# Designs tried in a protein design chat: VH-VL binders against ADP-ribosylation factor GTPase-activating protein AGD1 (AGD1). Part 4

Target 1, 225 residues: ADP-ribosylation factor GTPase-activating protein AGD1 (AGD1), of Arabidopsis thaliana (Mouse-ear cress) (q9fit8r1to225)
Amino acid sequence: MHFAKLDDSPMFRQQMQSMEESAELLRLRCLRFYKGCRKYTEGLGEGYDADIGFVNALESFGGGHNDPVCVAFGGPVMTKFTIALREIGTYKEVLRSQVEHMLSDRLLQFVNGDVHEVKEARKRFDKATITYDQAREKYLSLRKSTRLDVAATIEEDLHSARTTFEQARFHLVSALSNAESKKRFEFLEAVSGTMDAHLRFFKQGYELLHQMEPFINQVLAYAHQ

## First folded at step 1 (VH-VL)

Design m1 (framework fv_modakafusp)
Fold by ESMFold2-Fast, scan of step 1:
Structure m1 (fold): chain C 225 residues (1-225), chain A 120 residues (1-120), chain B 107 residues (1-107)
Amino acid sequence: as target 1 above (225 residues)
Amino acid sequence: EVQLVQSGAEVKKPGATVKISCKVSGYTFTDYYMNWVQQAPGKGLEWMGWVDPEDGETDVAEKFQGRVTITADTSTDTAYMELSSLRSEDTAVYYCARGYSYYRYGMDVWGQGTTVTVSS
Amino acid sequence: DIQMTQSPSSLSASVGDRVTITCKASQDISNYVDWYQQKPGKAPKLLIYAASNLETGVPSRFSGSGSGTDFTFTISSLQPEDIATYYCQQYDNLPLTFGGGTKVEIK
């Protein structure tokens, strides 16, 4: 007689439900983060368009670099300003592209569901559960009148089915735990990468404008002569 | 013959603690969960919790968490259910029931029940 | 928590009648439902386990069926000794939960 009371007990089912609830909560939070990032990326794109519009308007106002108005202001300085503004707009586009790329490569798996390994483990577990349930029902139907050789075969089949079930259960739990850890690391990588992209964006912007500071001061001084 | 024998009826005052025992015989105590079920007068059955005698792990329904303690003593083959901070709505018959093992699902053997009356 | 809704709450039938009691789970519980009989002043007695399996020593007039969320308990030919309250109970997930019970009386 072999007892296996924890194999598919209510305890195991509660553990499975708890894992499913945790996974769903994580999925929903990742989905909300994904939607927030998409909204932010749209905003960055609109900002880039506005920057190009501003530069184009400034160029239209001043005419060509050989225009008397442009020449009177020292055309090379005005040209440097429009080039700098266009370059800043390009930095915004690079930031937008980097954020969008991170969403595409890192976050879609959180929204799209279980990874291949989990799906395979779940399929194996389902099959093992059916086999074990069938073997257990046969065993529970045994009577004292059942032939010893028949009873021995049923007991052996049950033992085999139980072992396969326990292995499949362990593999499923392990696969789920590994998948959850992988999702957390990929989420952290996406967030960290986004912060790094912003750092680089502000650094490039600062560096460009800092280099332009003497020219900005020249124009301001000229306006007050 | 498998048998579950519970301790006798108790009369308690509000705020008191009651401890009911369930002595088992005729089977291997560690092979089955031991369940505790409450039934108020004229009402249905309500599961309180269970203990796994093999390792002492318990699960308790939310309604009774913080007030109920379920234990098992494998040296005497006896399960216990202790309910504290008693109130009038705890007046009920309390059953222990053997259930959920390799052989079958279901609570197939029940104690005779212990009546607990909470009154001032 | 899984809620077990049992119907009807009570019924009266004649000896020899077929009696049917239903039980609905608030979510899929596969076949993890048991049925109990409780006579006045007595402890419950397991009649059916795992939806459709008859407990040893229980008369063949008792049967169970169903899967998923809908379960049925039947007494094919009601006898006087069957006067009792009957309960379904799920064991798919903790906490274990019982139906509200069905009181069966003879007319």
Scores: ipSAE 0.000, ipTM 0.402, lowest interface PAE 16.6, mean pLDDT 80

Design m10 (framework fv_modakafusp)
Fold by ESMFold2-Fast, scan of step 1:
Structure m10 (fold): chain C 225 residues (1-225), chain A 122 residues (1-122), chain B 107 residues (1-107)
Amino acid sequence: as target 1 above (225 residues)
Amino acid sequence: EVQLVQSGAEVKKPGATVKISCKVSGYTFIDYYMNWVQQAPGKGLEWMGWIDPEHGETDVAEKFQGRVTITADTSTDTAYMELSSLRSEDTAVYYCARERYSYGYEYYMDVWGQGTTVTVSS
Amino acid sequence: DIQMTQSPSSLSASVGDRVTITCKASQDINNYVDWYQQKPGKAPKLLIYYASNLQTGVPSRFSGSGSGTDFTFTISSLQPEDIATYYCQQYSNLPRTFGGGTKVEIK
């Protein structure tokens, strides 16, 4: 039987519909954000490829050990620069991977269907509904001539089925609500973790170049002579 | 990607038993109910029953109670429907169909097997 | 058991016509009805679920409406490829039950 045909509250139906709408809105927003993250990580990947291209161009400019251009333009300067650029490129690749795994993959999981707990609650609720409907129909078919012990068993089965139905209904609503709350908390955690990854990326890059600052200043001073 | 592949056509004599298989691929077998539907020649669709592959729980329509047994083997991702005491009126195409959920109250059979023809000669 | 009475049993219409099929439940089933298309020799295909939701990949000329006991399935502009038998199916209670089907032909 449909919920409204039994002792279901009209509020339960409204609650389920409201939760469905909320879940769909969250899913669509997560999907949009996932697509944005994919574009961002693709951009980071292209940036890494560009970094490698720049490093290769610098090495080509030097031309190798005995190349006059490398010798004339102070090969050690070019070498230190290429090493630094490769390290920064590596940091960028780590950042890309972290954004992909901590945020993009999480968002895709949120977009995909129900988590295990919700799937189990849905299956349990459906089965309890069927059992309750069957017990209700059996109870409504009782006749005056039905033996008292048989009637008592049918009544007990109905009571048991109703209790199981009520518990399954509550657990389904709770599972759906908790799943959405968990998605929101995990989303916040994923975003925060991604921002931390950016902080680490910039800090590593800064520290690398800061250690080279005396050398950079020395070379600039020499060039200005 | 998602496929339900059923066993081949069967020709049986009255009183015999037939067992039809439905092998799934492309999704997690235990996550969805599996329905069985009968269609007699030139007639409409009739629901026979369903199974929860994870728990082995089944419900069978009254018309088929006592003659139909629905089972699932999670080691081979295969559902089975066994129909006993065959009569000429059991001549039909039998379908398996996966049932999906949406938000706890939307259910629909989105992927169907190709069908298995069972002919009962008299 | 919930009985689904489908009308008409068959119809013949011209390409471009609006085709309507009705399905009546023996008791209130809210929106718990799906619609399937079956072409000759093939398995059924889901078109509409939860009374009015269009399945992904299904042409927009197909639509469903209704609630409670009375449901309608509409093809806004019949195409040659729409020659098939259409079935409503309720899932408000077990057993699941199908309508008798409506055979749609072009003539």
Scores: ipSAE 0.000, ipTM 0.414, lowest interface PAE 18.2, mean pLDDT 81

Design m11 (framework fv_modakafusp)
Fold by ESMFold2-Fast, scan of step 1:
Structure m11 (fold): chain C 225 residues (1-225), chain A 119 residues (1-119), chain B 107 residues (1-107)
Amino acid sequence: as target 1 above (225 residues)
Amino acid sequence: EVQLVQSGAEVKKPGATVKISCKVSGYTFTAYYMNWVQQAPGKGLEWMGWVDPEDGRTDVAEKFQGRVTITADTSTDTAYMELSSLRSEDTAVYYCAKYYDSTGWFDVWGQGTTVTVSS
Amino acid sequence: DIQMTQSPSSLSASVGDRVTITCKASQEISNYVDWYQQKPGKAPKLLIYTASNLETGVPSRFSGSGSGTDFTFTISSLQPEDIATYYCQQWDSYPLTFGGGTKVEIK
């Protein structure tokens, strides 16, 4: 009797084990990254609340017409400063929202479940495995007394089942590789998008404060008098 | 060795609240959903819901919505199931069970906690 | 919700007998069915996963088959320690649902 050699392939077993190990490591690293991202966005939210408190306190020196302290410490320049700081606070909230949106749903999907393509490939592989195992058992049960036409049919069914099994294995391996690559690219996109959001935030903040530089210098010059 | 150890048996009156714990050891608690399953005396198994210990997300079966709260404490690697407004029909054994969504099976179960609701 | 109809609800057989339990899903679920064994006073134990795969450490006399809506669990030669209630469970979609169980007893 001649048996299929697919189950005895060291290369296939090693490839599947390596892919399973890589997928688990990637999952754990994505989970760790997601955890870090949640802590970061929580920190941004707390920072925003603190910034609002600071601006509100500073406004007590801003525009009181009958308050000698407000008159002595400000005028139009102090009002310009509080407006600018509130605008920067708005930029920080936009940054927090953008980071949160870039990271939340996609990273959770990386950690929690199989993509549809992998799920379908596993279904096909499992079905092909059952069919192949059944064909192998029939082939193993062949006797000298089995009619030639029946034996030929069983041999043909075994060959067909083996081919289907081999195709299903290949498709499962391909689906797992593609899913892993997709997760890596989505991870890189999330990180790059986050960096871009920070770049835009710092540019906006810098430009606003740079416009305020003449007023800052005016106040500093006055203070040194 | 992977183990799920549940809190001891409870006897409650109708209208009371019960809170059952499930302490985890031998695996990364935040990497898997923790599920809860109810089994009434002489009856089959009924899925109640799960919690994701990493972020506290839950999914609860329709039958138990509004009465069940499932939580997780990552500092002690312990999951909790709290059932309120207890009725005699809630008399059952409650199991916690580790579930890996990508493989689709409950590979490790707690020993079970018996809850008896009587007046 | 996917309903899992398990039959028979109970059976009695002799040691060495072949025991067959069936489970029917209310809709197509491919091969996403697991089988559990529960002995009196104990938690369930996984025996078969994804319709036909034997869990490590489980005796070879246990087997599963089926796809789509019809699933079968078989004990090829019943042993005294196999006295238990057996449950099928689908994991195609939430909520997860179990069959009603089959109580296996020795004559």
Scores: ipSAE 0.000, ipTM 0.382, lowest interface PAE 21.3, mean pLDDT 79

Design m2 (framework fv_modakafusp)
Fold by ESMFold2-Fast, scan of step 1:
Order: sequence, then C-alpha cells, then structure tokens
Structure m2 (fold): chain C 225 residues (1-225), chain A 120 residues (1-120), chain B 107 residues (1-107)
Amino acid sequence: as target 1 above (225 residues)
Amino acid sequence: EVQLVQSGAEVKKPGATVKISCKVSGYTFTDYWMNWVQQAPGKGLEWMGWIDPESGETDVAEKFQGRVTITADTSTDTAYMELSSLRSEDTAVYYCARDLYYGSWGMDVWGQGTTVTVSS
Amino acid sequence: DIQMTQSPSSLSASVGDRVTITCKASQNIGSYVDWYQQKPGKAPKLLIYDASNLQTGVPSRFSGSGSGTDFTFTISSLQPEDIATYYCQQYYSYPLTFGGGTKVEIK
C-alpha cells in the first residue's frame, strides 16, 4: 500500500484507520464463513456416520451358503454392492477432511494470525505517537537556564521516543501491507480448492458406479422377471 | 443486538473464590477485547483487567495481581473473571465491558453487572 | 499510574442549563479520554470517545473537548433524563483509570 502523505501524522493515521477497519470487516466476514464451514464439515461427518450404518445393515445380507437368508436374497450381489458403498464412504471421509483443511483450518490461521497483528501494531503506534509528541514538546520548551543534566535527560527521552515511534510506524505499515497482500489469494485458493475437492469426490463416485452400471442393470432385469 | 449477559448475584464467605461469567451475543466474541471493572457500594469505577479472547492475552491491574484470573471460552462465547481470597472490601458490583471496534480503547457495551457480597 | 482528577464531585442545575464537568490527567495523555454516563442501578454507558467524538445514538447536546492534560465534558441543555453520575477515563496507558465521578442532579 502507498500513502500519499506518509509524513503527515493525521493523514497517515486516517489512512491506517480506514485500512484497519477494512481489514477488520474482512476478518469478521471470514470468521462468519469459517463458522459456516465448521457446521458444514460437522454435517458431512454426521452424514458419513449414517452412510456407514446403512452399509453395515446391508452387509448382513452378504453371507455365503451357510446363511439361508443371504442365499435366498442374493448374498454375493449384496457383497459386491457393500464393497462399492464402503469405497464411496472412503471418498466422503476424504472430502470431509479436505474441506476441513482447506476452509476451516486455513481460514482460522489467516483470521487469527494476520488481522490480530494489525490490531496490535495500531495500539503500539498510537502509544508511541503520544509519547513522541510529549517528548518533543518537552524538548522544545527547554530554556538556556535549564540545568545541563536535566537537558541531557530530556534529549535522551526524545531520541528514544522518536526511535520507538518510527519503529511502530514501520511495523504498522508492514502489518497492513501483509494483511492486504494475503487476503485475496489465500481466500480464493481456499474456496477454489474446496470446489475442486467436491468435483473430485463426485467424479470418483460416478466413475465407480458407472463401471458397475452393466452389472446393476443386469441384476435389475433379473429381479423384474 | 449486541448484549453482554452476566451471571447472577453471589454471596460468599471471606477466603472463598468467586467466578463471574459474561456471555456475549450479537457480535463475534474474538474480535473485541473484554474489560472487567469493579464498583464498590457508593463509589466510583475501578479497572481490574482485560483479555483478548482471540489470543488469550491478559493484563491485570497491580492491585488485583495474584487474586484475579481472567479467562475466555471461545466455544461458548463467554468471558470469566475469577477473584480469590475474598475479603469484605471486595463487596462490589462487577462489570464486563467490551473495547471499541477498530482497536481503539473505549468500552462501548457493558454487561448488566454482577453483585458480589462477602459476608461471614 | 495516571491519576484522573474530576471536578466537581457533584452539581445541581435546572432543566435547560449548560452543565460543564472537567477532568485533569496527571500527565499528557493526548486525546485518549472517554466519558461515561451511569444512572442509579445501571451499567455505565459510553457517551464520548477519544476526547471529542460522540458515540452513535447519543444525543447531540453532549460534547467533549480538550487534549493533553485538561478535558471538558458539556451538556448544552440539561434534560431530566440526564440525571446521572458522569465519569472520565483515560486509555493512554495501563492500568486504565477513571475520574472520581460527578453526580448531576436537577434543582
């Protein structure tokens, strides 16, 4: 970020406040999105558990010749179907894990790490500004009658306050620039990665079932006879 | 709407510990600092300390160091202030109050207050 | 610690009067002063922040001024609902410190 009048404390402070407010607004929206992502991954986990329950129940029909119910109700076919459904369940768990990593974990790191640094830097800058202004006023009030040891102390305080002020200013500018640089690319990458994860999930599921389609149709035709 | 809802009044014996809660709603808990302020009967306001719920960082006034512990539970959007080794002079109303948005230090929303009475 | 000396400790005025409360910091605190209103049995309410900025939703009859060590809070036309204790507070450095409060009553 470039400031039109970096050396003007009031103008600089106004620009920093505007950028800080924008960064906080983005942080609040990202945090709201993060909470939505957590609810979504929790829902995926509950759905996965329900799916496993369904597969386990169906598996009870997948026995061999030792189980008369399984023999009567197509045990080998049920076994083939349960294997496919468990494979799909594996895909669902991978999706849940990917969404959690791409959205929840990454967004939380971004929100907690970067924007917090901006708030800390602003507080340091505010305090350093006042301290520097106080030291400057005291230094400018020095008279020829002021004792040399007292004047030396005031000059030392001014030098210290200026150094602290300049470092705090640099740190604030750096923090704001870092936050702005990261906000677009990391957010876009996280969202796009999540969409890619869904695409891969549906593709894998489709391909598995598509390869089984002739067998599914054959069994359906037999059952309708 | 933004609200800070504090736990109910407490009556404690000298030497006991009291833990006051401050549950927030209507805003993101981790985006604002939370202050705790004591007000003895008929007296003014005295700052006790603050916490940043996001980092867990705290600062406690020297008068209360060693007796006050401030914590935050982000899973329940609740801040806590625990005061130990209670004495009769700790009888007061205790307030939680959030800092102004944008990193400015000012308390724009306050809880309703929790009355703590220390008696034998 | 920064001491905030508030004056007067109490005052009585008539409806429509201009009321002025002052606050003096023991050291230069720039503009890092807030003003609060507290009605009996209620939590404090922020009226003015950063010495002179009116909090949203607060009536325009309230104002603040000052910088450095001397701060002033003014109610331009006192209303019955303004009966309260008013506090100044510095947030320049920790610990945060409040003034002793000013009780405002109607004559």
Scores: ipSAE 0.000, ipTM 0.390, lowest interface PAE 20.8, mean pLDDT 80

Design m3 (framework fv_modakafusp)
Fold by ESMFold2-Fast, scan of step 1:
Structure m3 (fold): chain C 225 residues (1-225), chain A 118 residues (1-118), chain B 107 residues (1-107)
Amino acid sequence: as target 1 above (225 residues)
Amino acid sequence: EVQLVQSGAEVKKPGATVKISCKVSGYTFTSYYMNWVQQAPGKGLEWMGWIDPEEGKTDVAEKFQGRVTITADTSTDTAYMELSSLRSEDTAVYYCATHYDWSYFDYWGQGTTVTVSS
Amino acid sequence: DIQMTQSPSSLSASVGDRVTITCKASQSISSYVDWYQQKPGKAPKLLIYKASNLETGVPSRFSGSGSGTDFTFTISSLQPEDIATYYCQQGYDTPYTFGGGTKVEIK
């Protein structure tokens, strides 16, 4: 699909086409990125389930058994380990939720919304272009023999059509520019937000495990005797 | 690629009604008028009317007023032309046609043959 | 209604010949005349729009001229694939009207 016949400079038409092509390419790249983000979020969810399974197994071994094998591991140290691992699991769920919200949900929303706004502006521009071209042609075809009332109507119609065309042209350019700017900032925000979420996750996980370091060393020292 | 795809051939009895469809792809359906043109066997082209799919406004040639109804379904990008009280003289190929410019028809459907016989 | 009178109704010419078809409007229509080619069993195809503009993809041997009420369509060097019926159409006002058509055949 392309625009109806334009009475604009060739350079302006080229700029608008270039902007539309860039916007569509950006949309396709964002959609491809979105699909990758969905797979990553699903992987995080599966990982969380596996982690909880591990914690539950550890709790059963260390926290609920009364046989001689479990006695050495059922003490306060094992309780601290299971609590820490479960807390880390909570951090992983927070990470998954943040990644899903910042990358997948947000990106998909803006991919679809921006394209719709551009399509609506383009539709209005196409119609205004046709109307303006017709008004221009009728005006340029006026002869001295044309009735004065008819000529006046054609001149007024041309003025009205030109105004509508210029307004629609401006709105299309604005819609394309706004869509590009919004997608650029949303993309950067999504990526940066995801990195911040990972930083927070690893920092909290590190701090929790670092507090456990004396107990880890205690168990390791005992096991190596 | 701009395409206008029309429904298949119809055979009708005198007095019946026929409804022809024209499905659009490759351009913004609501931005341009959709026209209907009749061509009787061995005869020339005759404009029947147009519809503005966005507004639903129609203009129908006097010869067909009262018998022709032109409609559009923007959810399926399909235009329809319904011709009632069919006569043998309505035997023709019917075309849908649209344009970038209001003044000329740059895209045409493949045509739908309607045969009215007793 | 604006009446479009097209002539001739038919013509026979040899490959390489110059072919001219005329179209007269019953009132002034400025430059709002379009020309179409129709081959048997096919939909019409736009060749010339607004009297003298060549449609994209149409060979340069086709041309149009005229304004007001008198319009001419020309094929400068007839080719075998040009065998068809040609129609003029006014786009100045509704109802849009077509000329009667000119059937072009090889001798």
Scores: ipSAE 0.000, ipTM 0.393, lowest interface PAE 18.7, mean pLDDT 79

Design m4 (framework fv_modakafusp)
Fold by ESMFold2-Fast, scan of step 1:
Structure m4 (fold): chain C 225 residues (1-225), chain A 122 residues (1-122), chain B 107 residues (1-107)
Amino acid sequence: as target 1 above (225 residues)
Amino acid sequence: EVQLVQSGAEVKKPGATVKISCKVSGYTLTEYSMNWVQQAPGKGLEWMGWFDPEAGETDVAEKFQGRVTITADTSTDTAYMELSSLRSEDTAVYYCATDRYYGSGSYYMDVWGQGTTVTVSS
Amino acid sequence: DIQMTQSPSSLSASVGDRVTITCKASQDIRNYVDWYQQKPGKAPKLLIYDASSLETGVPSRFSGSGSGTDFTFTISSLQPEDIATYYCQQYNNLPWTFGGGTKVEIK
């Protein structure tokens, strides 16, 4: 969610823990989604193979244009149907490729990049926290008998450690926020792109079959006699 | 059919390291994630960690962080779990188990190895 | 980590009895819970996934229900071969966590 008072308070630490837990939950959901995308794409590929089998069976039954069986069962019309079915098959392969690119390949690359950035920022923050805590302990242990030049060095070290800690904290907050926004945006783009691919596929398929409608009707009318 | 075959029983001294293998047959290691589960004698199941080869991610439970290393060799379809700095409390049966995607976004361990007994004795 | 509290830790019932085991999550896990059966000396076997879905090949006498934080596993008519320890497991958050197990024995 949001941070109230970006200081080293219990409130900041609780908010950070909450964001880390949300990021982990989102990561698990992205992995689950990725597996779903792989299964969907695999199913599309198997469907395409089945379509090829069907077209090949139809062609073997009808033979070529000059085949006596093909002539008896519609001749040129049967040839038009097999050509149309092969074209539909190519449209399905294009759909499979587009879905694979949109859901599996693109999302996985993006998710991996964001996770790495967050892990690196967290590692940097943890190291800066340790350094700052050590500098604070050293500063709090200063005695009146400590040499002035030594005390000055310890105070400068504390200032540097605090600055590094604040920078690391800012970067971690930014990395977590960016990761969430990018994953949300990428997810929406992937889903929308997939829907557009399906729309294109159905439109092309419809147009092709619509051109076949007169021949379909001719055969159906003949068969009803 | 999918099957997971684990390496044989090990007897180790305190402070030693043990490496357990889990060979996958019936499918490719990269198709499914691999979980590792510990079961101490007479006790329940405790998840140690997993490796999802497809995502390239490994996660280890806090109790085992720093001592457990989970790896895989895709050329031999074998997953590995290495546990270092062994103590008597690590005496247990160790299982590898794979989760299969059902299409609903669920995770479940439907194929398990036979288990590897590790005994740590001083 | 999400804690899965399973009860009872053990029970004894007669053949034909209805057996009920419960599992409580320390936070909302929706329906992301699985149930396993483990017989002595054997690896666990998946029985129920997604709180209520029966795994293929598992007898219909086994069922699961619940959502959110409270889950129930039921054996409608206990058979001798059902003697085992049963575990719930959540997969809403990493690390995955198991319940403590319920040992089912015949009276």
Scores: ipSAE 0.000, ipTM 0.393, lowest interface PAE 19.7, mean pLDDT 79

Design m5 (framework fv_modakafusp)
Fold by ESMFold2-Fast, scan of step 1:
Structure m5 (fold): chain C 225 residues (1-225), chain A 119 residues (1-119), chain B 107 residues (1-107)
Amino acid sequence: as target 1 above (225 residues)
Amino acid sequence: EVQLVQSGAEVKKPGATVKISCKVSGYTFTDYSMNWVQQAPGKGLEWMGWVDPETGETDVAEKFQGRVTITADTSTDTAYMELSSLRSEDTAVYYCARYGEWLSYFDVWGQGTTVTVSS
Amino acid sequence: DIQMTQSPSSLSASVGDRVTITCKASQSITNYVDWYQQKPGKAPKLLIYGASNLETGVPSRFSGSGSGTDFTFTISSLQPEDIATYYCQQHDSLPYTFGGGTKVEIK
């Protein structure tokens, strides 16, 4: 057959639409995730501010061995606890910064990055489709009386238009596939990096508090009296 | 904020030429194709054509071929639509609209330019 | 050219009513259809793309469905601000074509 069996078929149109719809859904879900990440990092920042407020309030019970209120509420102990809490706050700020970098900054740049390439491939495909359709119509209009040199030119134009159409079709499918694969990979990398950042945060916090555990237990035992 | 701002209303005589502008802001002009749509009074929307600002490539609907010229000026981030040999039936509101991403939908529209053709 | 036949051409409904608009393509377009809202004196605004996808920032009361040749646009609970003309559009093939529009008014 002179023409490929599946050229410009309903099956091809359905396949392309499925790919385009999948790519767009992935983009929208990545944007939704990005918005969630922004809210999460905003919450972490607000939490850090609350932590500072908490430790500042606790410091009002420390400092003076001769202050009856400070002595009654364990001034020296309050000082040790406020130091630990400030360090934990520092770990939380590091976590916030890492999450913002791994998810918000990188993911947003990535989500918007491939729009141009896919758009250009789609435009080229649409143009090649029109040119191919026009060449086919011209070819089908050939008469027995058409000059041989004119007929040969029309046949060559049809062949060229078909080749361009097939190349544009392949490039559009490839662009959509690459965009989807790249978005999936970057998404997984960003999420994995975020989980690693949380692991480091909890490990640092745990080690700090674990070293204080004997002291905490001693104070709790005294308080139960 | 993405914005498409069109030139003001025009009143022309039959046989005249009108040129409408669409100035963009809030995005990279060369990254998106610009489309033009006609809406006659009390009628629906009709696609006229598009231009790729990066390459200068254009395609115009068959109904408007020979009368419509679509161009883009990347130095001013402005797209243009020129309609010649004006007739009474060309009285309409003309919109520019950005080609939205790879799903071929119009996500951002200009405010419209009213063109009235009367003797 | 693909022809988009939209119905009804106009309708009147009460606030809170479910409004349904239908669009029929002259040939199969799978799901390559979009829906726009146009208020008097304003440019069209994208509401639904690819037959059923809600555009960002558009209220959830708007929805679309359908495949092949028959498409439906629904407003689940009509609000006063929904008074407008609604258009379907196919983006399967050039030239892009629009439906005739449906004018929605409140009684």
Scores: ipSAE 0.000, ipTM 0.411, lowest interface PAE 16.5, mean pLDDT 80

